# Ledger of designs, part 2: VHH binders against q99177

Target 1, 341 residues: q99177
Amino acid sequence: MKRGESQAPDAIFGQSRAFALSDSSVNPDVIEYLKSVRQEALRTNAISIKNHMNLQKRTRHKSSMYDDEDEGALKRHAISPSLIRLQRNVEIWVRWFNSVKATVLTNAYEFTGYEDETLDLLLLFLKNYLEDMPSKCTTVEKIISVLNQHSFPEKAEEKEENLQIDEEWAKNILVRLEKTKIDSVEDVKKVITEGDKHELVGYNQWFQYLINNEPQHTTFHEKITSKQLWVLIKYMSNTWIKEIHKKGRHYRRLQDWLFYILVHTPERVTAEYTSILRDLGKKCLELIQKKPVEAHENKITLPKEMAELNVEIPAAVENMTITELTVSVIAVNYGQKDLIE
Short names: E, the ipSAE of ESMFold2; O, the ipSAE of OpenDDE; V2, 0.75 times the mean of E and O plus 0.25 times the DockQ between their complexes.

## First folded at step 1 (VHH)

Design b5 (framework vhh_brivekimig_d4)
Fold by ESMFold2-Fast, scan of step 1:
Structure b5 (fold): chain B 341 residues (1-341), chain A 123 residues (1-123)
Amino acid sequence: as target 1 above (341 residues)
Amino acid sequence: EVQLVESGGGVVQPGGSLRLSCAASGFTFSTYWMSWVRQAPGKGPEWVSSISSSGGSTLYADSVKGRFTISRDNSKNTLYLQMNSLRPEDTALYYCARDTEYLAQIYEDFDYSSQGTLVTVSS
């Protein structure tokens, strides 16, 4: 039976699942987040008590030749292999990232190709759906008239027959078209690309959206306002970066979103926002130090849209993790170099 | 200062019903998603249900779907959980929690530092 109401907006240019309604009443990330908060509180209390007891013992038995707690304390002052790796690669990683950011942002409003082809197929699907309706109101007739003025590419009808789009998508688009003044095919395209105009609020709604939708530049124009960007960065810091680093169930999708968030984070930010970025950077450092990078792991992947812009991960940075990139970008681009020095 | 006060718990027989309430204060209730979380004896916390700021969207754990209904009254700053067809495994301390959007400290997304309300389903 149906789980619950879907909180995710309809994602047009995502994976095949973006064209199907998905329902989820059990949010494993909410459950995992609550479990992780409880576990972290328990670990913090245990560590705090242990640290307090260790400080007492260290003061009392600091000269003991067989006291292993002093070795542990000394190791905390030594540079870790993961930090050495960061220091060696931070310049090349950030330089690469900055070149990617420049390429993406320069082409954000000029990007066409596959997106335009997909949009034409969606317009054709919508046109065919509306024409097949048994009862048409004046609004539907006007939309059909507007769509008939559009020149579809040759073989678009053949490609449309292979699309795995269901009628529910078309019904949802029609509801929005009925609320919008439609005078041209560009107005229809805007309704399709704008998605649901309802602002997403809170952890549960945003998590469902991110998991069910591939990041795109259009999303960062329409759905992710300046205020929402900083909320997402806080959620990354609090919960999602840990899941990405440990390669949890949704790590690839969250990694793609984190990469896009970093690309769209402004170059100049307030002290308050710098503090939010610093918190994320500190969390990344903690995770890197607790679980060092393994040489045989294939680490970072890029969102699909980046490949269409001919953005590639060069050999020099192929072993970079998103966690390492995130702290590197924060340290260099936002004046937080003390995190890695 | 955020305050969440749960009430409405009690002892009920299997198949019975209870309505839980959560009175919220110290924040703009109407702008937050709200959730119910429970903790059974000897187990960790389990998310039960969530409701959007407007009440237009609801989410449920599979274990309670079709039996529990979450609702809210923004004019009264109150969250509700209607529990029907209760089972012994629903026995737990129930907490309401807010989902935060801005300026919250780490771990404030599910603020359940309140006392909770005890639900006991006895057979």
Scores: ipSAE 0.000, ipTM 0.144, lowest interface PAE 16.6, mean pLDDT 70

Design b6 (framework vhh_brivekimig_d4)
Fold by ESMFold2-Fast, scan of step 1:
Structure b6 (fold): chain B 341 residues (1-341), chain A 119 residues (1-119)
Amino acid sequence: as target 1 above (341 residues)
Amino acid sequence: EVQLVESGGGVVQPGGSLRLSCAASGFTFSSYDMSWVRQAPGKGPEWVSSISGSGGTTLYADSVKGRFTISRDNSKNTLYLQMNSLRPEDTALYYCAKVTYPDWYFDLSSQGTLVTVSS
């Protein structure tokens, strides 16, 4: 309703259709058949998982029809005031977090690719920095020569002041350029757009990186790989969550990194990764149970980059701790609700 | 925006029947396989049935096979589940879900429709 003429450019629409044209050349009945076969294969996997869960439940209930009732009563008698607070707020806290995550990821993907205009500004800044160097090696001279072959837009100089780039950024780019074979401006663009490919190894290197650098969405695409994300979650579980919860040294920076980690953790994870998340959730519960409820009351703040999105913070969320949010997200979004029941 | 709205649930006696409906909007309904998924109180989601975009292929969980019938009306963007010979163990919140590849996961963000089989 009220949907008349599309605002989509015909050129973009035509190109999108062209990419789908190979699929369209196949008989529709064959496509539907293949789709149905693929659905059957996927559902077989889902059925196997669900049947396994049902088998586990039958095995657990072999002893008595009344077991569920007794187990429920025992759980209720074991619940602490901190767990009651958690149970009362978990739905609101996770709903808010999921809203923030959706907003953040939508906006992050708008910024993961450098636009030609932004890239031209970065190239111009780099060129000016290199030309101003008091002593130049042959590699620097070659890079300057390559950059001189590029046509810069008229407005580049005016917009340079709006970019959050500095001399330190240029120095870091130069270090990577010196290690790369540069034959064209496209090679320079590739170095600028590709993240630091040098992997950090071990606890000490990652800890120093996290405390000295603000979290950004680009970091989770360029530097923190899927493998490294899970290593960082293990470090959170083993050491950093305790420091965050106690408001120890670097807690604000580590809290910001934890928030980004939660945002960038995939919605679907393997059993191995679910186990890693469960361990973090258990550690969060342990920490929450050891402190009085009042000790956890504070005003929550979003990391700097996320705060710029102006996402509303409901009253029920304002006095939430990151430790409470972390276990809530793990319990609800990753099927670990038994942690808070 | 993909929107799914389930309806038709209610309270019925064992052996009774119910017909569930799912009104779909925000996507080309006929191009997607659709599923019914249920969740009983305190339990994880259980896949119930699926139907291909054309309606030519249907699949059922062993627990409902022969009792439930999935169907769709692509002209009305509506998915149906005819439930016969209902049992107490069929008591659950029922969701319809769009099937997407590579996702085998079911998005249960809609309200669902509650089916209670008692007495």
Scores: ipSAE 0.000, ipTM 0.095, lowest interface PAE 20.2, mean pLDDT 70

Design b7 (framework vhh_brivekimig_d4)
Fold by ESMFold2-Fast, scan of step 1:
Structure b7 (fold): chain B 341 residues (1-341), chain A 121 residues (1-121)
Amino acid sequence: as target 1 above (341 residues)
Amino acid sequence: EVQLVESGGGVVQPGGSLRLSCAASGFTFDSYAMSWVRQAPGKGPEWVSSISGRGGSTLYADSVKGRFTISRDNSKNTLYLQMNSLRPEDTALYYCARAEFYDSTGYLDYSSQGTLVTVSS
């Protein structure tokens, strides 16, 4: 019936020793911690438990309303060179993507809010900005007084460039601080960490947000709700994937956002969401077949933040495009393999 | 290749304090969760504490909660363990470890060097 857990293989001399987390001597909190970091990162949505339970059988990753079509139906169509390339590489591309997704999501829980060091840098920048204002109202003077009670690390400023903090950021924070009762540094920290509480609505607001902001893991926990993620996938399908594929004006930024969207799309989805993913996959196939672009001219580029996490594109997948990766991920991970057969 | 070099161990009286350090090289330090593991004389290895890659979350063994503090300086590729209110039962070789995943199983890969902590009167 039940098996005992296997331990890590004994090291050959010269190798680091391995401590198996499944043996009886290991504190269960370690297993819970590592599992919680991974699983909480994978829980990027407020999807109803009832929806999962009610549709569980229908959301089988290899099953769809069209999965019962036999291979013979698809082979009657002429196979393009682009589709052949896709079929030959899909396993390697998806395997690489899944390893990247696991790495990113394992660390995503850690990005749920500003770290103390980052927060101290933001507070210091805000304090300096407010002190330099030519005219100060009583509210501004009170905020400065509160900030002066805080102890600032001398080296926090070294990471300033990576946070994209500037006068515009400070002005936006000040507007929110003026609307909030500030009695302590903790109140200021709360305003900074809560982000923009105004939910973006509609295509134009989201498009402007995406082209003007770099994707980050924290954005998918602070700004993009589960509901909004699926709206963005629909926008990708209807409009943005075409712009990416043809290398339109904002293709690099939109490509980066699409990569993050794929990473943060849940492993298990409802039939309704599977249909949305299938539509995106179909659009990718249409673009690959009808408007092929030389892969060597359109190689995928990873977002800056992912490169900083030591995520690299190996030689085996260096010539893949985001359009090819997108349909591959949808086909393999979400039970839509008939799209590429 | 991955290298982890521990230091800061020594002999201390009960109730005393020690600060352990671990210098990491050969990998992107801030991309990995780090842990401290100890092995007391005549006993198997015991997990002590873990910290996330960015330092935003920490976990401690019940035996050290409130006494030990794990921290990291990613700019220096260094992991720390501040040990306060030390007890004779804390006597062990302390190892710096990198948390890794093999499929669904987690592992702590640690060096063979370690640093000895002896708590005695």
Scores: ipSAE 0.000, ipTM 0.299, lowest interface PAE 11.4, mean pLDDT 71

Design b8 (framework vhh_brivekimig_d4)
Fold by ESMFold2-Fast, scan of step 1:
Structure b8 (fold): chain B 341 residues (1-341), chain A 121 residues (1-121)
Amino acid sequence: as target 1 above (341 residues)
Amino acid sequence: EVQLVESGGGVVQPGGSLRLSCAASGFTFSHYAMSWVRQAPGKGPEWVSSISGSGYSTLYADSVKGRFTISRDNSKNTLYLQMNSLRPEDTALYYCAKGEQWLVEDYFDYSSQGTLVTVSS
């Protein structure tokens, strides 16, 4: 009866990118983390989707009211319409976000993870490329000797012709191998699974990078390390969230980056990292209360890549703003509910 | 129109095995990830396993990891779930789904009736 989405090659797209280009910089332990996040998010999604409209209806008829008589009399007296709106919608907004996060990370797993069979094919292609080099330096000879110690499956030689990788991929890998101490096949595998992580330093370099480049989930494995993610969250808190909220120059691009930052922020974080997230949440809450903007004028929009993943904003959450989503995610997913109570 | 037809369910004793099948039509099967979802009596739907369009990547719920194996045959537009070491708590109606589509409201209005798996002595 109802027509579903048109036939889209989204699942295949991720796999093709893994073979054709070095879009991955992910270790097996990161893949295990992504699997854990997806499994938890799927469990949450079942509840959020089934209760999506029911939760919206409940919010329209019942408000979440927690009475804090001893310390909150002045705060409750000063509660703005925008804070009430936040309190009524936080559960619906976070459940939707968690479903999107599951979808994005499931696709990221296919982009950034390499299974042993695929990795063997990549190693075989690299070995053949290096052996065919007309001039071999000591480093190249060392790498070839390491690769010769690896046992390749017989079928890997037959499948090599079907891989969508080229000499430019091999040249790029070789440059990284020359910068790395290679003593075993595992060292070569690590270089292949990790992307080029040319590190940007400081506010100005990151700001220029963000405004000049569209966010993609692969960027969070190739260029944005865990340390750099925390730095970007601090920049969001100190400067960029205010620009997004007031619709300043570059607000759409910065909003897209913030959305991906939230998607790629780990579920399990240290107390120090929780403090950084809390600071961002406090800034969001301050902006919502001090300078409320009409929701219709400031509705969240999704990054371009989300359309390729068939991610949609349903009617129930279409009036949400990124500032409201950010504080909601921090409050609910990172144990900071006191920010909105 | 998307059509999914599950089969292979039945009654088995604890420790037994069953192989479920899902025949898909109405879409380009190889382009979409597929999932197995189950609903036990009196409980909500529970995700069991997923497989990418190519079959390259698989994911499993902790409760079935090491016991169940998801696979697909794109030439036959068929999804499979091999279930080993079955437990009473695996008793449920099993559904296959196109990607995450089962999470959308009204999905079951156009999905199949599923296949019943009963694990009892």
Scores: ipSAE 0.000, ipTM 0.163, lowest interface PAE 15.4, mean pLDDT 70

Design b9 (framework vhh_brivekimig_d4)
Fold by ESMFold2-Fast, scan of step 1:
Structure b9 (fold): chain B 341 residues (1-341), chain A 121 residues (1-121)
Amino acid sequence: as target 1 above (341 residues)
Amino acid sequence: EVQLVESGGGVVQPGGSLRLSCAASGFTFSSYSMSWVRQAPGKGPEWVSSISDSGGSTLYADSVKGRFTISRDNSKNTLYLQMNSLRPEDTALYYCARYLKHSSRYAMDVSSQGTLVTVSS
């Protein structure tokens, strides 16, 4: 057997395999299994693309518009340098932000809040469990299907220690999955994180949580429900945006949370919620006009999790501040353009 | 190029023992979790065991737990599977596989060679 004779890229992997294609010692069923796995990966990507298109059509159909153009036009004749800067840059800033929001929301069905190694080991454990009970556990089959919908980028990390799944923890997850009705990937995420969920009440508890924890996409599905999101936006408007703008003690962590809040704020909102967003936008305008900051002093930074999704700040928008982005997003995406006119 | 070469298979009677080896090259062996996968003729592949990159943590299929021991020697770039109390149903081609970090799949990067283990009277 000549291992080096198969030099053409493999149709499954798009590169030379770790083993010779013509090696007769390889069971044909192993090759078929690898083809099946690769075909499933391609099918998963196709499903992800279709879901992305559906989400974009649903969330981007229209933005809420309540602007008074006559009032905005009058304000332009007495505008500050800070407002001119907003007007000049609002389009490119919001376009970039909308691209980031789409990327994060498109990956909403991925378990990005967990270590990739943990999810991969869980998948292997569940596959093994299914082999022992194939005729009895449709729940495990459904979970394997959901986990197979996740696409993890292959990284050139060669020196990282992989985490092993605690067998006791994995068994506890399976018990909870068997007792829970599962209709979607979000239901699976809920079951997996159920034990970590604690209800937070009031300003002090939320403030302590935010400053002590990094924002993660999965947090907005488990701990920060729709009702709590709007409470946090009110806290931003009343207190935290001022702390961010003046570079207070916790401004970097609060900035990261504000960015995630904006990403997870739905595009279609009620008039009541539009009013809450407008209040935040007005506060942002007040801060940037009364206490202008040079862009190079308060450049926006991205939360850790977004860097892992290949989200980055291009040079074209690197001079943006979070306060400026916040009012821009509110003005353009939620029909409050009179704020920046 | 990633290469995984298995050895140690053979014919053994029920209740016997075998030790499989997998020599790895073309990647930083000590940075990857490794696994053993087996396939009986005409059947799909079955995951057998996994070991962390440091060798500190192991995981086993219920069918082999208590009978098989996975281990590794990072200084020699070699993965091992000690198989005790072998049963006829353990008869299969055994492949070593590299667990791919940030590449979630129920199959791993599996070797082409395999080593045949036959448990028969």
Scores: ipSAE 0.000, ipTM 0.146, lowest interface PAE 15.3, mean pLDDT 67

Design e1 (framework vhh_8emy_2; at its last look DockQ between E and O 0.07; V2 from the best seeds 0.00; counts 0 for: pae O 11.7 > 2, placed apart)
Fold by ESMFold2-Fast, scan of step 1:
Order: sequence, then structure tokens, then C-alpha cells
Structure e1 (fold): chain B 341 residues (1-341), chain A 121 residues (1-121)
Amino acid sequence: as target 1 above (341 residues)
Amino acid sequence: QVQLQESGGGLVQPGSSLRLSCAASGFTFSSYAMHWVRQAPGKGPEWVSSISGSGGSTNYATSVKGRFSISRDNPSKTLYLQMNSLRPEDSAVYYCAKDLEWYGDYEFDYRGQGTQVTVSS
């Protein structure tokens, strides 16, 4: 980030410059990254053509479950060491993941249930966050005065300590509060309960959002609608999982977002959505088979918020990669076990 | 394969309105986000507006927010851009662009031939 270039990175982070690859005002690192992603995609044209032919078969014959060209290529040779490793560990990996998912979703319910008690705790957290700010504008002071008019339940401070929500949620709420007319606690409650789910559209806007923001459970309530979740899974399948697997520029942040996406993917899904998950699983399997990486080099890490929930990576799954976890979760939890057999 | 055909451009005076259309074919239109991108003479392309596959979400560049409105008609496979209160700075070739489909495809590479908008007195 260069000083005096306030508009170029802000425009990219604001997503207004996502399509202007030749614009000299755009951050050079972003342009270089986008060009490298484009070149990587062009280098995989043969695989893309093969996937395209499979999509053509599915669109012509929607009832057809025939999709064996990519799977056949992977299974026609002797079982690879990577596939043996996957088969041996899938049960323990998925069991661990399901435990983490249960923990995260239980806490997400406490944060986003919007029951009177939960909402009061969120309001108290926001009030304390704003009061602790080292510099306050007139808008922030007005919001604090509005919150001070609200009657908080006795022992709410004690319960807030156990809610385990971070400052990023408060920062995001503050941005929305600053552009909203706030005259009462009810206005603040509306901002908290009303998501901004219709703001981001398209690959470049979501990519910039994901690399510039830390994943949180509340994002999957407020910003990522169920429809947008499936769009993000398609982007993972088409581009981002390959970038994660090869340890590209933004692999850690994208890995954290993929972990949250898996956590927030519903247990029961339609046939159309199962197909989207299967495509991601196939891409993961392809990457594991064609470009095996030492597991210890690409071992899974937990997103910051999940680590704060006292979720640990046990020794038994310490060397697992996100690519291996993703195909394992899809295979076991979504009835696609044939992918790993 | 993927085809996008823009229309509706022209020469108008400042303060006027224009409605651009984009006819899409070769893909399942309702399954993809769509974008409007413009390119002024001697400048690089600038993103203008985006709309989700269902039409439920829209976004706009700050320079056009409040003046332009993006919409789509999925049954007819058509994307629209309603441009109000046009300014000389809006003069550009306007392109319709499809969102990412697979790892070999990028939304900007699936733009149409464009439609020229000239705002002049």
C-alpha cells in the first residue's frame, strides 16, 4: 500500500475497479495477482475443456448421472498414495469437522437468534465497544446516548462475557449505523437484525471482500445469503480451491473462508446444490491426485474466530489439508462417497 | 458460444436518459450474475453496475449510484441499464459482461461488442 494512493486501493477494496486490469491507478500487486490467476486458468485449458464437455452432457441430459470422464481418468490407474491417505483418514477428519461445525453453529445461534436476551447482549457489546473507542465522532456519541437510554437486564454484563463475539462484528455494525438515521434504540435494533445481504455481486466483488475481511459466523447471517453461499462454493470450485492448494498469494484467508463456507453449508440440500458440491469435491480430488503436496506444508489452520472458541486441531488431524477435508466432507456428509472409493 | 449483444446507445444531451439492453445466449442466464462495464476513449474499462442471477441484489459504482438502475428479465434473457441524468463524463462504450462460470473463464472476457453512449450538447 503506497501513501498518496488512497483512491486506487480503496476503489479496488470498494470493488469499483475490479474489471480495470490495465488501469494504472490500481494497486500493482492486485493487477499482478489477477494476471497470474488468469494465466493459471489459461494453463489449465485442457482440464477446463474436459469439464466443459461434462457440463454439456448434463445440460443436454439433465436426468443423466453420467459423469465418468474425470473420475475415470483418476480411478483407471493403481490407487495413488494420496487417495489411500484420504481413504484411511476420511472418518476421523469428518468426525472432527462435524464436532467443530456443531460448536460454531451453536455459538452462531446465540449471536444471531435475535431473541430478546441475545439482542440485549449484542446491544451491550456494541455499547461497550463504542465507549472504549479512543476517538469518537458526533455520530458515535449520539449512538452511545441512544444505547444509554436502553434498560439492560440485570447480570447482562456477566452473560456478555460468555457470548464470545469479537470487535469485527461491532465495526461492521458501526459502518451501517453511520449511514442510517438513528433516533432510538429500535433503530439500532433494526440495523443489527437487518442484514446487508444484497450489497455484493459477482466474482471480483466477492473476491475483494473475502481477501480484505476476516470470516465470522455473523457474516453468514448478515451478508452471505443462502443463494450467495452457493455462488461462493462455485467460485471455490472454479478458481479459489486451486489457489489455496498451491499456496498462492491469498491462500490463508481463502482457506479460512472455505472452512466457514463448509460449516455454514446446510445439511439437507437440493439435487442442484448437491451437483455444485460434487463439482467442488471432484476439483479437490483432481488437485490432490495431480499436484500432491507434503501435508505438513499445507496443513489446515483455524480461522481466528474459531480458535477463540477453544476449538483445537488434534494431533490425529494436524497434517490434514483443507483440500482433503473439503472432499471428505462432501463425500461423507452429502452422499458422494463414490468420489473417494 | 457465450454471446452478448448490447444495444440502446446513442447521442444525447446532458440531463437526458437512455435505456441500454443486453441480449444473452449460450448459457443459463438466470444462473449467473451480470455486469455493466464502460470504457471511455483512451481510458481503461470501469465497472458500472452488477446484478445477481435472481435480480435480488444490485450494486453500483459511486459515480452512477442514484442515477443508474440495473435490472434483468430472466425469461427473455435480457439485461438492462436505465441511465438517468446523464453527464458528459458518462460518455463511453458500454459493455455487458457475464460473471465467472469455471476456472478458465473470467467475466471481463465474456463481454459483448458494446454500445456507444455520447453525452454532448
Scores: ipSAE 0.012, ipTM 0.499, lowest interface PAE 8.0, mean pLDDT 74
Fold by OpenDDE, look of step 2:
Structure e1 (fold): chain B 341 residues (1-341), chain A 121 residues (1-121)
Amino acid sequence: as target 1 above (341 residues)
Amino acid sequence: QVQLQESGGGLVQPGSSLRLSCAASGFTFSSYAMHWVRQAPGKGPEWVSSISGSGGSTNYATSVKGRFSISRDNPSKTLYLQMNSLRPEDSAVYYCAKDLEWYGDYEFDYRGQGTQVTVSS
C-alpha cells in the first residue's frame, strides 16, 4: 500500500504539486486541456497586438470600389436541428432551472449535524479503531481516555455493525483530532461534525469523491470552496462532460453533480469565470451537435435531494438533457447568448 | 493593462548559453507566479519553467531541468530564464506568461510577444 506521498504544497502556487504538469498523478487529459487553454490565451493576445500594429500603415490605398459582389453563396449553414431545439426551448428550460435553483437554495437541508444516535455510533467506531491501534501516541491515548468518559448506548455495538464506516474515515478524523486540542467528548464531536475540511486536491481525488458521493446542497457549503467550484467546472468541461455524454459508468452521478454545480454557480461572475463557463458551454454545444437530438437518450434526472424537495420535471423539460440545460443556463444566465445563436 | 515583453533571444550554437528577460507591467508583479513557455514551429506550446511570486519556489519541465534556471527581480518587475547547454531541440519562440492567480494550476492569462531562440550549429 504505497503511502500516498503527502505532496507538500508546491510553493509556486500555494497548492499541492498535484496540479503540476510534470506530476505523473495529473490526468493526461487535464494536461491537454491546460495546454489548450494556454494556446487560446496566447492566440487571443496575439490577435490584439496585430490589430494595433496594422493601424499604423493605413497607407492611402485608393478606395477602388471594386464591388466584387463575391456572391459567396451564403451557404445558409443549415442551423443544426439541435441548435433549433435549443433556441426554441431555452427560455422554458432556464426558467425551470431558475425555479429549481431557488427551491434548492431556499429549502435545501441545512446539515444540522449528525443525530445524536449517529454521532454516538461514530464515536464508538472511532474509539474501537483507536483502541485497536498497535501503537498509540500520547495524543491517541488522550482521545481514547476522553471517549471512555462517554456513555454509549447499550445497543450501540450492534448498530455500529450496520454502519458501513470506513477505516479511512477514522484515519482522517484522527488527523484532525491530532491538530485540535481535545479536552472533552464534545471536542471530538465538534471535529466530527465540522466536516472534513480536507481540501480535495487534484483531478483524481475529486473524481473519486464525486463518483462515490451523492451531491447535496450542504456539500457545496461544507466541502466545496468557491475556488474549488471552478476547478470542478473545468474538470466537467474537460473530461466529465464527455463521460456524461457517452453514458459512461458514472454518467448519472456526474450528471447529478453537474446539476448541483450549476445550481451553486454564482449569479455574478468575473470575466475570467465567465470564460470558464463559456468553455463548458461550448463543449456541451459541441457534444449536442455531434449527436442528433433524436439520439439523446440521456433525459435529465433529478438528484435524490431535489426529488425529495418535490422538485418536478414538467413536460416541457422532460426530454431535456443535462448538456442542453448547461448550455441554456450559460447562454441566458451568464450572457453568452451567442452560444445558441 | 498587463504588458509582458520578452527579450534576449537569438541564434546560438549548441552548448552555448542564453539569458532571456521579460519586462512586466500593469499588475502587481510579485503577487503572481510567472511562467516561461515555448513554441516550436509545428508544435503546440510547451511549458518550460515556473516561479512563485516570491521567487522562493521554482519548477522545470523535465526536458530543461538541470540546464535552465528561472529567476525574477520583483523590484524591477523582470522575469529571467537562464538557458545553459542549449540544444537544437530548444529552438522555439519563448514566451513569458502571467499566472492566473484564481486557479493557480499552471494557467496563465497573459503572455508576451515572445522572443525567438534558435540553436543551430
Scores: ipSAE 0.000, ipTM 0.282, lowest interface PAE 11.7, mean pLDDT 79
Fold by ESMFold2, look of step 2:
Structure e1 (fold): chain B 341 residues (1-341), chain A 121 residues (1-121)
Amino acid sequence: as target 1 above (341 residues)
Amino acid sequence: QVQLQESGGGLVQPGSSLRLSCAASGFTFSSYAMHWVRQAPGKGPEWVSSISGSGGSTNYATSVKGRFSISRDNPSKTLYLQMNSLRPEDSAVYYCAKDLEWYGDYEFDYRGQGTQVTVSS
């Protein structure tokens, strides 16, 4: 037969077919099982992913596109058309980006942690939850004793009664409190604030969070610590920038996150952090030179929040890709100009 | 790029066994739950089985429970479906699927061409 087992027509390249498993079409018990399997995979693979990334950094695998396929061609090709395009446009692209960064940082609300009043409301809710427990072990009684020493403002009790906090939050905080030495109210406050900062751990939890949530300026104060920002930059360099460049399934959402990561990257950084940025810049340059795309097919677009701030993409900049912007910003704003020379 | 390649199908008689394989690449295989989905002629896709990233937890559709066994080998990035006591109603194209989302509607990415299983007298 002319076309059979091994030579059947291919599916359209790069196009995903998806089957959505909805609650109405599947037994609810199966849906709960699938949720459990997904959560288990995230928990059990957190250590493995961390070790796998560390091993990749230390051993450097020869199958890297930068190392194995492009090194000779890049070195033998002194100046590529993609590099000339970068050199010609870097000034206007970075100037526009710096204007956008200034606008976002000036006009967007900054979350600097919990206000003292909000923290007092959370403490009062926790105290009331613990006091209302039907059976109290000595650890819970000690935590209540510590909280009783704290002076709550009169308005906190009234506002706490109107506050919509889930009891599951209090249960999660209690679990963490039981694992911590608690001698004062300040120790309880640390657990509450650290809990927010430690809610997401590992590659898969971060990936799921990013693909399901649009970035906002406030996210970088409510969810993302300085340490976590640099973890995300490493994930961009190692994995996500390739998906963005080739328009993978989640490229639009990851592009928005990359834009916000660049906006929130500090202007003054250590040598260690500079080298992390340089690695991202190298990956961007590698992709631009080895797998060029037409700018009209992969133009930068603005995240939703920036459109609301009346940030615009001028005609001089409209054909830039996020990959081109990223290496341009790293080269100019972080002293890595040799990347584009 | 995510790539899934199914193999191991064929034409068999009722009561026979087949073992399907799925070679995976382009993602961290051990980080994701994997699924088998099948599609019979003229019907929509049907979930068959799932396995956790570690391989420690499995589940099956009621129509195949006790006859099919899902497994994975994470070092080789390979997913398997052992199919025993095959019936004519098991005839379908079988697709390997990567788990897609943890939030909202659950979607399975079955990008491969699939492998045909035909059970007939």
Scores: ipSAE 0.005, ipTM 0.391, lowest interface PAE 10.0, mean pLDDT 71
ESMFold2 (binder alone), look of step 2: mean pLDDT 82; pTM 0.839

